# Designs tried in a protein design chat: VH-VL binders against FAD synthase (ribL). Part 10

Target 1, 153 residues: FAD synthase (ribL), of Halorubrum lacusprofundi (b9lsn4)
Amino acid sequence: MTRVVAQGTFDLLHPGHVHYLEDAATYGDELHAIVARRTNVTHKPAPILCAEQRRDMVAALTAVDEAHLGHPEDVFVPIQRLDPDVIVLGFDQHHDEADIAAALAERGIDCRVERASGRDPRYEDELLSSGDIVDRILKQRGSDCDGAREGQR
Below, E stands for the ipSAE of ESMFold2; O stands for the ipSAE of ESMFold2 at other seeds; V2 stands for 0.75 times the mean of E and O plus 0.25 times the DockQ between their complexes.

## First folded at step 3 (VH-VL; framework fv_denrakibart)

Design g2 (from d6a with heavy chain A54R; at its last look DockQ between E and O 0.29; V2 from the best seeds 0.00; counts 0 for: pae O 16.9 > 2)
Fold by ESMFold2, look of step 3:
Structure g2 (fold): chain C 153 residues (1-153), chain A 121 residues (1-121), chain B 113 residues (1-113)
Amino acid sequence: as target 1 above (153 residues)
Amino acid sequence: EVQLVQSGAEVKKPGESLKISCKGSGYKFTTYWIGWVRQMPGKGLEWMGIIYPRDSDTRYSPSFQGQVTISADKSISTAYLQWSSLKASDTAMYYCARPYKYGDRYAFDIWGQGTLVTVSS
Amino acid sequence: DIVMTQSPDSLAVSLGERATINCKSSQSILYSSKNKNYLAWYQQKPGQPPKLLIYWASTRESGVPDRFSGSGSGTDFTLTISSLQAEDVAVYYCQQYYSIPHTFGQGTKVEIK
C-alpha cells in the first residue's frame, strides 16, 4: 500500500483545494489529509471556520480517504503516526522540498516529498483562494451595518 | 507525444547475455514507474516488475526475481531489462509500459512496441 | 499472487451483437475505503502491443468507443462490447493492480461468427 499525506488549512473549500487533494491522491493508494489547527496558522490570516468543520468537509471529498486534525504543538506528530510513503506539498507552498525531506529524515520518517500541480481558473468569475472569496463576500455583503461609515473593500 | 521506444529484435544462443532497452519521450521520465511485461509465443501477458527511475526503486514478480535485472538510466530516459545467461525458455516478446499516473498501482496506458527475443541453439 | 481467470477462452459473436467477457480474481481487489476496484481491461490485436480500454473496473480510457463498458466489483468483473464491430476482433485481457505482482488474466479471443 502507498500512503500519501497532504496538509493545509482548507478553510473555505474552493476548486484549488479539490485539485490539490485530487493530484495528491494520484501519488498513492490512500490519501490522508491533515487539517491545520488555528494555532499553527501563523503566517496567514486566521481561518474563518473551526478545525472540526474544516476536517469534516475535507473528509467528504472523494479523493480523501481520511482527514485528521493537526497537532496543536508539533506538526510532525500526525505525520509520524500515519507513517506515509509520500508527502505532497501544495503548488504554492513556499517550503523547499529538500528542507522538508531533511526534517522528515531527522525524525526517522522514510518518505518521498513531492509537489502538486497548480490549477488555473476554468470558468469566468471563478475564485481559487480563500482570500479572494472573503474579499468578494466583503465587497458584496460587508456594508450593511447601521450607523457605520461605508467600509467597502 | 508520449512514447516508449524499445530496442530491436534479438536472436541469441543459450548462455549469452542480453540487455534490451526502453526509451521514454514526451514526458518527465523520472516521475513515472516503468513496467516490463513478457508474452511467450502464443501465450498471454505476464507482469515481470516495475522500476521508479528517479531512485531506482525496483519491484519484481516473485516468478522473475533473480531471473532478470530491471534497471534505468535517468540521464538518457531509458529503462533496461537484462539477462546474465539466456535460456531457450526466455524466447518471448517483451514490452515496457508506463502507468497512466505517477503511482505504482495504476493501469498501463502507454506501451512500447515490443522487443522480440529469440533464444535458440 | 492474485490469480485472474477469464471466461470464456474464446468466443464468436455476430457483427452488431453483444459480447461479454468475464474475469474473476482469486481474492477481492476492491479497496473498500476508496470504493475502487483495481481492475483494468486491455485489447491486443495481432502484432500490436496491448491497448488500455478500461481502468478502475468501469472507467473508459479516453478515445475508447462507448460500446466498451466494464462492470463488477470485488472478485467478479465483466467487459461488455454492446455492438461488436469488425475492428473489435482481438484478444482481451483483464489485469489486477491491487497487489504485486499485477497479474493478468489468460486472455479471451473474440472472433466474428
Scores: ipSAE 0.000, ipTM 0.513, lowest interface PAE 15.4, mean pLDDT 87
Fold by ESMFold2 at other seeds, look of step 3:
Structure g2 (fold): chain C 153 residues (1-153), chain A 121 residues (1-121), chain B 113 residues (1-113)
Amino acid sequence: as target 1 above (153 residues)
Amino acid sequence: EVQLVQSGAEVKKPGESLKISCKGSGYKFTTYWIGWVRQMPGKGLEWMGIIYPRDSDTRYSPSFQGQVTISADKSISTAYLQWSSLKASDTAMYYCARPYKYGDRYAFDIWGQGTLVTVSS
Amino acid sequence: DIVMTQSPDSLAVSLGERATINCKSSQSILYSSKNKNYLAWYQQKPGQPPKLLIYWASTRESGVPDRFSGSGSGTDFTLTISSLQAEDVAVYYCQQYYSIPHTFGQGTKVEIK
């Protein structure tokens, strides 16, 4: 059996998340996704949704066999517990593969590190980030309040 | 379209060297093992070995270990099968193939068109 | 090495009739904890590369007609063509992918009687 781990925040799900998890699944027999806790998301805005909701949504995706909450203090604890053969980094994740491999080696985890491919937009107005979804929501709500509508002129 | 495209037919003499190629396209080349299969004229299929292009981890059938070299160049999405000194008994059709999923324990779903190698003298 | 033995070596079947090909492995290729048999069937027509028909002993590859089915477990496996068509004339191979080397059977040639 080849066990694969993917990790991410997975806030507001979008096609980029689905692509990442589908690509990660191609590396083995079972895909386990680790959903980051809010306390461990330090390089970008805090997620909008609670970790349990994000975990449940990821678990529902066809590509994902199991979804897990990350450890509140040490992101490597669930990786050690799962003992994966492969860890697949997201296309845009900032971490260097060598740095992750070194951290795994320091902890005695014998695991290959890979990086998923990126997904280009396929549709004119497709949103491929949680931030873009938030921006669309804010713009749409504001544009419909007490103003003149497009097409009335 | 996911495909494996092999180099063209070869006619060689015993003792010559040869390197044939298999180029993958339409998928992430480093995601899959690539295997080589021999088919001697009028005979069945023989599993020769597999390679994982990312790190060149290579596994051979005992029948072919030391007889051929399997290699890959991931920068150009290409796997190779190589002989240092051909024998007449190397005359065969050679296929490359990839498994349908990551890992070395899956069936081959994509096959190259084959490379006919003829060794005569 | 796990030896894969097919029977018969050749088979002639009337158009529209059932064709049955057997494959026997020298060792079990069932991974019992996942209940998976590491067996594939391939079809090869003259001048063409092999084509995957069945994997995991009984799972049909996409685009393969329903008349092809696989069965068996452990060491004994069967490929069945329920109603032979003219385009099914080919050589059929079983393969185990349980352990390296991933050996093939010797092939079974299927012809129309």
Scores: ipSAE 0.000, ipTM 0.505, lowest interface PAE 16.9, mean pLDDT 87
ESMFold2 (binder alone), look of step 3: mean pLDDT 94; pTM 0.958

Design g3 (from d6a with light chain H102Y; at its last look DockQ between E and O 0.79; V2 from the best seeds 0.00; counts 0 for: pae E 7.6 > 2)
Fold by ESMFold2, look of step 3:
Parts: sequence; structure tokens; C-alpha cells
Structure g3 (fold): chain C 153 residues (1-153), chain A 121 residues (1-121), chain B 113 residues (1-113)
Amino acid sequence: as target 1 above (153 residues)
Amino acid sequence: EVQLVQSGAEVKKPGESLKISCKGSGYKFTTYWIGWVRQMPGKGLEWMGIIYPADSDTRYSPSFQGQVTISADKSISTAYLQWSSLKASDTAMYYCARPYKYGDRYAFDIWGQGTLVTVSS
Amino acid sequence: DIVMTQSPDSLAVSLGERATINCKSSQSILYSSKNKNYLAWYQQKPGQPPKLLIYWASTRESGVPDRFSGSGSGTDFTLTISSLQAEDVAVYYCQQYYSIPYTFGQGTKVEIK
């Protein structure tokens, strides 16, 4: 069996997350998703939902065979534990593939590094990021008093 | 020298609790799985379960799920096997063992010396 | 659970002769992507813990004498001791590490005839 690892915050789930995990699953037989701890999300706003809830939601996705919490101090702990054959990076993740591959090799992990394809919007008004969902909520529920939900064209 | 050193032999009565230990040395304890294997008198080897000390991810054989607790204290490089209520049928030799590589899907290359547990009235 | 069945249960072999132990799994333990069989062989002498001899079905562990070899694939595996020596008297176990629980065979006792 080919073991695949994907990782991310997976806060408010959206179709971009589902696409990423479905694409990652095509690289092998078992897809393991690692859900980042709040303490390790430093490059963007902290997730709204607790890690256990995010992990449970990801575990429920059809493409995911098992979901794991990230380690609070060393993000490589679950990766070493799983010893995957393939790590699939998200389309927009800013990690350098070569740097990730070097870090894995240093730790003795014989693993390919791949990058998932992006998801094109399929529907007008589709939201493909947790940030966009939050922004929509704030505009519509955070004191937006116009009675309509924005110009929608 | 990479080694696993287990606690000494135990003589117990049915219904008593017990916690036996396996201390790893000569390697980075937290990055290798530790497994437990039972061998009943005159019988073969039985895989009981494994733990990853860095994050305490623990997997049990269905035969042992709920019968024992596997745990680790990474601050002292020690794994444990524990019973809350021993049975006479728990009389056996218990080994801890380490896979030869980081992941769980590898053969055991390092074994402890074994801990004999005798449970009798 | 994957059942591992060894044959024979015991084996008496003359010093210097070949000993052959078979191990059969109830389902394939071949990892096709890497073309690796998740099978190990162990030797256990009286009063000692098991010692790893062979992993990946055919790869000899460091320090294991050349007279030990493993072969087979899928569900059928063999441990061969090409020229039995006195120190090879032991019980031999196969183990699969393909799927939890990582089950052992029942063991094969090897003795001098």
C-alpha cells in the first residue's frame, strides 16, 4: 500500500479543501490528513475552530482514510510516524518543494513531494477559501444593514 | 549501544494491577514505535500493540484492546504495559521491541530481554 | 486479521543438511508499488528474546550468516538454512507487518537429528 500525506489547517471546510484531498488521494492507496494545531498556524489568521473539530470534519470526508492532529512543537512528528511514500502539498501552499524534500531526506523519510492541482470555480458566487467565507459572514452578519446581500453580478 | 531494558520479573495474584516498563537507550526514543509481544509458556509470539512515544499514538491488537494499556513517558525514554486486573491467563513472558526504521510497518530489530509475569493464587 | 501458518511445526535435520521452513499468509502481503513483501523471519533460542534474521521476505539482517536465506512472494514464503549448524537449533517464526495486528506464525522448532 502507497501511503499519502496531506496537511493543512482545514478550518471552515470549502470545495477547495475537498478538491485538494481528492486529488491527494489519487497518489496512493491510503490518504492520511494532518490537521495543523492553532499554535502552528503563524502565516495567516488563527483558525476559528478547534483542532479536534477540524480533524473530525476532515476524517468524515470520503477521500480521507484517517485524519490526525499535528504536533504542537514539531510538525514533522506525525510525518515521521506515518513514514509516507508521498506528501502532496496544497496548490497554494507556499512551502518550497525542494526544502520540504530536503527536510524529509534529513529525517530518513523516503518520500516523493507532489503538489495538488487548483480548483477552478464551478459556480458563480462560490467561495473557495475559509477567509472568503469569514469575510462574507462579517459583511452579512457583522452589522451589514442594507437589507440586501451585496451586488451579486 | 541501542538497547531496550525491561523491568524485572513479577509474581502477582489474580485481580491485582501491574505496570511493567521498557527503557530505551542509545537512540532517539521518541521517533521509533515501541511494540509489545506476549509469549505464553510453551507457546508462540503474539503481537499486542505499538505506541509512538513522541505523540502517544497507540494501536492495539483486537485480542488485547481493553485488556491492557500501552503508554510511554518520553521524558525518561520509557514505555509501559499495564493491567488494571490481572488474570491467571496473563502468566507469560512479555517483550518490548523496536522496528528498525521510523514507521510502524517494519520488522522488529531490537528486543528487550523480556519480563516474566506470573499470576497465581 | 492475516493468519500466518508455518509448516512443519517441528523439523529434525542432520547436521550440515538443509532445513526448509514454509510460511503461508491468509492473504497477499505484497506491496505492489514498491514490490516488497512485508514478511520477517525470527530465530528464538531457549531463554532468549527473538532475533531478526530476514525482512522484506529475502533481505538478510546484518550479522546473520549467509546460510540463512528467505524467498517467496505474495502468500507463500520459505526460510532456508543451507547447512544446519548446532547453534541453529531454535524455534523460527515468520511475521507479517502488512496490516495490524502484525501477526506471527505459530513457530517451527528445528532440532538436530
Scores: ipSAE 0.037, ipTM 0.701, lowest interface PAE 7.6, mean pLDDT 89
Fold by ESMFold2 at other seeds, look of step 3:
Structure g3 (fold): chain C 153 residues (1-153), chain A 121 residues (1-121), chain B 113 residues (1-113)
Amino acid sequence: as target 1 above (153 residues)
Amino acid sequence: EVQLVQSGAEVKKPGESLKISCKGSGYKFTTYWIGWVRQMPGKGLEWMGIIYPADSDTRYSPSFQGQVTISADKSISTAYLQWSSLKASDTAMYYCARPYKYGDRYAFDIWGQGTLVTVSS
Amino acid sequence: DIVMTQSPDSLAVSLGERATINCKSSQSILYSSKNKNYLAWYQQKPGQPPKLLIYWASTRESGVPDRFSGSGSGTDFTLTISSLQAEDVAVYYCQQYYSIPYTFGQGTKVEIK
């Protein structure tokens, strides 16, 4: 039984997340998704949703066999715990496969590193990032909400 | 030297609570699973469950789910096996054990000396 | 749950003779892509904790005499003691660690005939 790990923030779920996890699942028999803690998301805006909620949403996806919270102090803790056979990086994730493989080897994790395929937009106005969704919300709702709140009291 | 040292033998009455311990030394306690194995008098070995001390991820045999609690205190490199209400059928030797490598899918190479629990009226 | 069944439950073997213990799993414990069987053998002497002898079905643990050997694949496994010594009197257990719960066989008691 091949154990696969995928890792990400998985804030506001979108079709890019679903594609990534479905592609990752094809690399083995069991897909485990690790949901990053807010404190470990340093290369993009902090997630909107708490880690437990993001984990629960990811766990509900058919492609995912188990979803796990990342460790607040050491991102490799759940990876060592799971001892996966394959780690699948997201298409646009900033890590280099060789650097990840080296870090895993140093920690005694005998694990292949792969990268998922990208997801092209399939529909007009499709949003494929949590940031794009947030930007759309702010553009469409940020001004209206202030006016509506004042009028509702 | 890598060691697992368990707490001493216990004599208890049915209905009492109990928490026995397993202290790891000579290695990085938090990055290895710790398992618990029961051996009833004159019987074979039974896998009870495992815990990963770094994040407390805990997995139980279905036979023991809800019957015992496995926990760890990583600040003192100690794993625990705990009953809220002992039964006479809990009379057994209890071992803790560690896999030889990171990850749970490895054989147990280090064993504690065992803790004999006797539950009698 | 994967059930591990050992045979025989006990056996008596003359010193210097071959002892053979069988272990059968209720489903395959071979991870075919790595060609690894997730099977271990343990020795337990009276009053002592178990001691690891063999892992991955056939790999001898460090310090274990080469008279102990493991073989088999898939569902059928064998522990062989090629020349039984007095210190080999013990109960022997197989264990699968393929999927939780990581079940043990019921044990095989080896005695001197």
Scores: ipSAE 0.052, ipTM 0.706, lowest interface PAE 7.4, mean pLDDT 89
ESMFold2 (binder alone), look of step 3: mean pLDDT 92; pTM 0.944

Design g4 (from d6a with heavy chain D104E; at its last look DockQ between E and O 0.81; V2 from the best seeds 0.00; counts 0 for: pae E 10.3 > 2)
Fold by ESMFold2 at other seeds, look of step 3:
Structure g4 (fold): chain C 153 residues (1-153), chain A 121 residues (1-121), chain B 113 residues (1-113)
Amino acid sequence: as target 1 above (153 residues)
Amino acid sequence: EVQLVQSGAEVKKPGESLKISCKGSGYKFTTYWIGWVRQMPGKGLEWMGIIYPADSDTRYSPSFQGQVTISADKSISTAYLQWSSLKASDTAMYYCARPYKYGERYAFDIWGQGTLVTVSS
Amino acid sequence: DIVMTQSPDSLAVSLGERATINCKSSQSILYSSKNKNYLAWYQQKPGQPPKLLIYWASTRESGVPDRFSGSGSGTDFTLTISSLQAEDVAVYYCQQYYSIPHTFGQGTKVEIK
């Protein structure tokens, strides 16, 4: 059995997340997704949703065999626990593949590092990032706070 | 030296609770799974389950799921096997064991000395 | 669950003779891309915990005498003791660690004839 790990924030789920996880699943027999804790998300805005909700949503995806919460202090704890054969990075993840491979080798984890393909937009007005979804909500509903909610938009 | 030292033999009655321990020393306790293995009198080895102490991720054999509780206290480098209500059929030798590397898919190279549990009326 | 079946259940061998123990898994435990079989052999002497002899089907653990060797691949595995010594009287177990639960074979008792 080939065990694959994918890792990400997975905040507001969008087709880019689904593509990433489906592509990651093609690298092996079992896909384990690690959902980052809010405290570990330091390179972008904090997620809107709590980690448990994000984990449960990811676990419901057909491509995912099991979803796990990340470790609050050491992101490598669940990776060592799972001892995967392949780690698949997201297409847009900022990590350098060589740096990740070096960190794994330093810890004695015998694991390939791969990167998922990107997903082009397929539909008019399709949103492929949590940030774009937030921006759309603010644009269409930002004047809909309780004080302004009477159909005035 | 890497060691697993288990708690002493137990003589119990049916219906009593029991928690036996396995203390790891000579290595970084949180970097390895700890497994439990049952051996009934005159019988072979049975894999019961395994725990990762760093985050308490616990996996059980289907035969033991819901029958025992595996836990760990990483602050004192100790894993536990626990029954809420013992049965006579729980009479056995219980071993803890550690894989030779981190990661679950490795052979057990370090074994505790065993804890004999005897359950009789 | 992957079932591990050993044969024979017991074996009597004269000192200095070869002892052969077979272990068969109900499905392949070979990681083909790295050519590794997730198979271990353990020795258990009376009143003692099990001792690891062989892992990855054929790799001897440190300190294990070279008279112990493991072979086989996929579903069929063999432990061989090339020249049985008195101290080799024990029960021998195979184990797969390919998938949870990491099942053991039922054991093979080796005695002096």
Scores: ipSAE 0.054, ipTM 0.703, lowest interface PAE 7.2, mean pLDDT 90
Fold by ESMFold2, look of step 3:
Structure g4 (fold): chain C 153 residues (1-153), chain A 121 residues (1-121), chain B 113 residues (1-113)
Amino acid sequence: as target 1 above (153 residues)
Amino acid sequence: EVQLVQSGAEVKKPGESLKISCKGSGYKFTTYWIGWVRQMPGKGLEWMGIIYPADSDTRYSPSFQGQVTISADKSISTAYLQWSSLKASDTAMYYCARPYKYGERYAFDIWGQGTLVTVSS
Amino acid sequence: DIVMTQSPDSLAVSLGERATINCKSSQSILYSSKNKNYLAWYQQKPGQPPKLLIYWASTRESGVPDRFSGSGSGTDFTLTISSLQAEDVAVYYCQQYYSIPHTFGQGTKVEIK
């Protein structure tokens, strides 16, 4: 059995996440998804949903055999625990394949590093990022951004 | 020297609780799985379950799920096997063991000396 | 669960002769991409914990005498003791660690004839 690891924030799920996990699953027999903790998401806005909820949603996807929470201090702890054969990076993830491969080798993990294919929009007005979903919600059902006040017309 | 040292033999009555221990030394305890293996008198080896002490990820054989609790206290490098209510059929030798590498999919190269649990009367 | 079946249940062999123990898994435990069989062999003497002899089906653990060898692939595996010595009297177990639970075979008792 080939064990595959994918990792990401997986905040508000969208077709880009589904594509990533489906593509990752093609690399082996068993797909494990590691869901990043809020404290480990430092390069972009904090996720809207708590880690446990994000993990549970990812676990429900057909492509995913198991979903796991990341480690609060060392993102490689669950990777060492799982000892995967393949790690698949997301198409747009900020990690460099060479840097990840070096970190794995340093830790004695015999694992290939691959990167998933990208997904183009397939439908008019399709949203392929959690940020775009948040922006849409705020625009359509959020507070006015131009200084709305009580009693204002 | 990499070593697993188990708690001493136990003589118990049916219905009593019990927690036996396995203390690891000579290595970084939190980075290796620790497994538990039962051997009933005159019988073979039975894989019970395994725990990763760093995050307490615990996996059980279906035969033992709900029958025992595997836990660890990483601050004292110790894994535990626990019964809430012992049965006479729990009489056995219990071993803890460590795989030779970080992941769970490796053979056990280090074994504890065993803890004999006797449940009678 | 992957069932591991050993044969024979017991074996009597003259000193200096070859002992052969078979182990069969109910499904393949070969990871073909790495060409690794997830099989171990253990020796257990009376009153002692099991001792690892062989892992990856054919790799001898450090300090294990070279008269012990493992072979086989997929579902069929063999432990061979090329020249039985008195200290080799024990029960031998195979184990798969391909998938949880990491099941053991029932054991094979090796005795001197």
Scores: ipSAE 0.005, ipTM 0.633, lowest interface PAE 10.3, mean pLDDT 89
ESMFold2 (binder alone), look of step 3: mean pLDDT 94; pTM 0.957

Design g5 (from d6a with heavy chain K101R; at its last look DockQ between E and O 0.87; V2 from the best seeds 0.00; counts 0 for: pae E 8.9 > 2)
Fold by ESMFold2, look of step 3:
Structure g5 (fold): chain C 153 residues (1-153), chain A 121 residues (1-121), chain B 113 residues (1-113)
Amino acid sequence: as target 1 above (153 residues)
Amino acid sequence: EVQLVQSGAEVKKPGESLKISCKGSGYKFTTYWIGWVRQMPGKGLEWMGIIYPADSDTRYSPSFQGQVTISADKSISTAYLQWSSLKASDTAMYYCARPYRYGDRYAFDIWGQGTLVTVSS
Amino acid sequence: DIVMTQSPDSLAVSLGERATINCKSSQSILYSSKNKNYLAWYQQKPGQPPKLLIYWASTRESGVPDRFSGSGSGTDFTLTISSLQAEDVAVYYCQQYYSIPHTFGQGTKVEIK
């Protein structure tokens, strides 16, 4: 048995997430997805949905055998617990594979680090990020406020 | 020295509750799974389940799911095995054990001394 | 669940003679890309907890005498005690740790003839 780990925020699910997880699943027999806690999402806007809901949605995806919550203080705890054979990074994740491998080795985790392929948009007006989805919602369903007025220069 | 020290023998009646303990020392308790193994009198070893103390992720053998509760208190480096209502068939020796490496797919290299649980009317 | 079946259930062996215990899994426990079999052997003496002897089918745990050796691959495994000593009287168990639950064999009792 080859255990694969994928990790991400997985806020508002979109086809990019599905592609990432499907690609990650091809690396082994079991795909475990780790869903980041809000406190560990520091270089993006905070996720809209709570971690438990995001975990449950990811768990429902066909490619995912099990979904797990990240650890509130140390993102490597669930990785160490699972002791995977392969960790698959997202295509756009700004991580150096060598740095990740070094951090894993420092913690005694012996696993290979791979990177998923990217996904191009396939449909007119397709949204492939949670940020784009949020922006669309605000444009179409947002209330007017003082800062939202258009046109004055 | 790496050790697992279990609580003492128990004599109970059917229907009573029980919680037995396994205290780890000499290593970082939270970084290793802890497992529980049952051995009925004169019988072999049965893998019951494991827990990861750092985050309390717990996995049970299907035979024991819903029959016992495995838990841990990492602040005192202790794992627990608990019954809400004991049956005579729970009479057995219970061991806690730790794998030799991080992760859940490794053999048990450190064993507790065992806790004998006797359930009789 | 992967079922582990040992044979024989018991054996009697003269001091200094060879003891052989077989263990068979209901499914392969070989991770073929790493050539690793997820199989352990334990020794249990009366009134004592089990003691790890061998892991990865053939790797001897530190402090275990050279007379203990493990072999086999896939579904068929063997523990060999090359020259039985009095202190080797015990029950021996195999265990797979390939997948949860990490099932044990039923045990093999080794006695002096």
Scores: ipSAE 0.011, ipTM 0.668, lowest interface PAE 8.9, mean pLDDT 89
Fold by ESMFold2 at other seeds, look of step 3:
Structure g5 (fold): chain C 153 residues (1-153), chain A 121 residues (1-121), chain B 113 residues (1-113)
Amino acid sequence: as target 1 above (153 residues)
Amino acid sequence: EVQLVQSGAEVKKPGESLKISCKGSGYKFTTYWIGWVRQMPGKGLEWMGIIYPADSDTRYSPSFQGQVTISADKSISTAYLQWSSLKASDTAMYYCARPYRYGDRYAFDIWGQGTLVTVSS
Amino acid sequence: DIVMTQSPDSLAVSLGERATINCKSSQSILYSSKNKNYLAWYQQKPGQPPKLLIYWASTRESGVPDRFSGSGSGTDFTLTISSLQAEDVAVYYCQQYYSIPHTFGQGTKVEIK
């Protein structure tokens, strides 16, 4: 049995997340998704949703056999615990495959590193990032900050 | 030297609680699973479950789910097996064991000396 | 659960003779993409914890004498002691670690004839 690990924030779920996880699942027999805790999201805005909710939503996806919360202090803890055969990085994730492979080797984890394909928009007006979804909500349903309106005057 | 040292033998009555221990030394305790194995008198080995001390991820054999609690205190490199209410059928030798590598899909190469638990009226 | 069945339950073998123990799993424990069988053999002497002898079906653990060998694949496995010594009197167990729970066989007692 080939065990695959995918990892990400998985905030407001969108078709990009689903594509990533479906692509990752093709690399093996069971797909484990690691959902990053807020404290470990340092390269982009903090997630809107709590980690438990994000984990539960990811766990409900057909492609995912089990979803796990990341470790609050050491992101490699769940990876060592799972001892996967393959780690699949997201298309846009900032990590270099070689750097991840080196970090795994340093920790004695014998694991192949792959990168998922990207997902192009398929529909007019489709949103493929949590940030775009947040921006759309603010444009359509948000209210201007009273202080911001006063500052413009 | 990599070792697992278990707590001493116990004599108990039905209905009493019990917590036995397994202390690891000579390696990084938090990065290896610890398993528990039961051996009833004159019988074979039974896999009970495993715990990963770094995050307390715990997996049980269906036969033992809800019957025992496996836990760990990584600050003192110790795993535990505990019962809230012992039965006479819990009389057995209990071993802790460690796989030879990270991950749960490896054989046990290090074993504790065993803890004999006797439950009788 | 994967059931592991050993045969025989007990055997008596003369010193220096060959002892053969069989272990059968209820389903394949071969991970074909890595060509690894998730099968271990343990030796347990009276009053002692089990000792790992063989893992991956045929790989001897460090310090295990070369008279111990493992073979087989898929569902059928064999532990062979090529020339039985007095110190080999024990109960031998197979175990699969392919899937949780990592079940053991019922054991095979080896005695001197």
Scores: ipSAE 0.235, ipTM 0.748, lowest interface PAE 5.3, mean pLDDT 90
ESMFold2 (binder alone), look of step 3: mean pLDDT 94; pTM 0.957

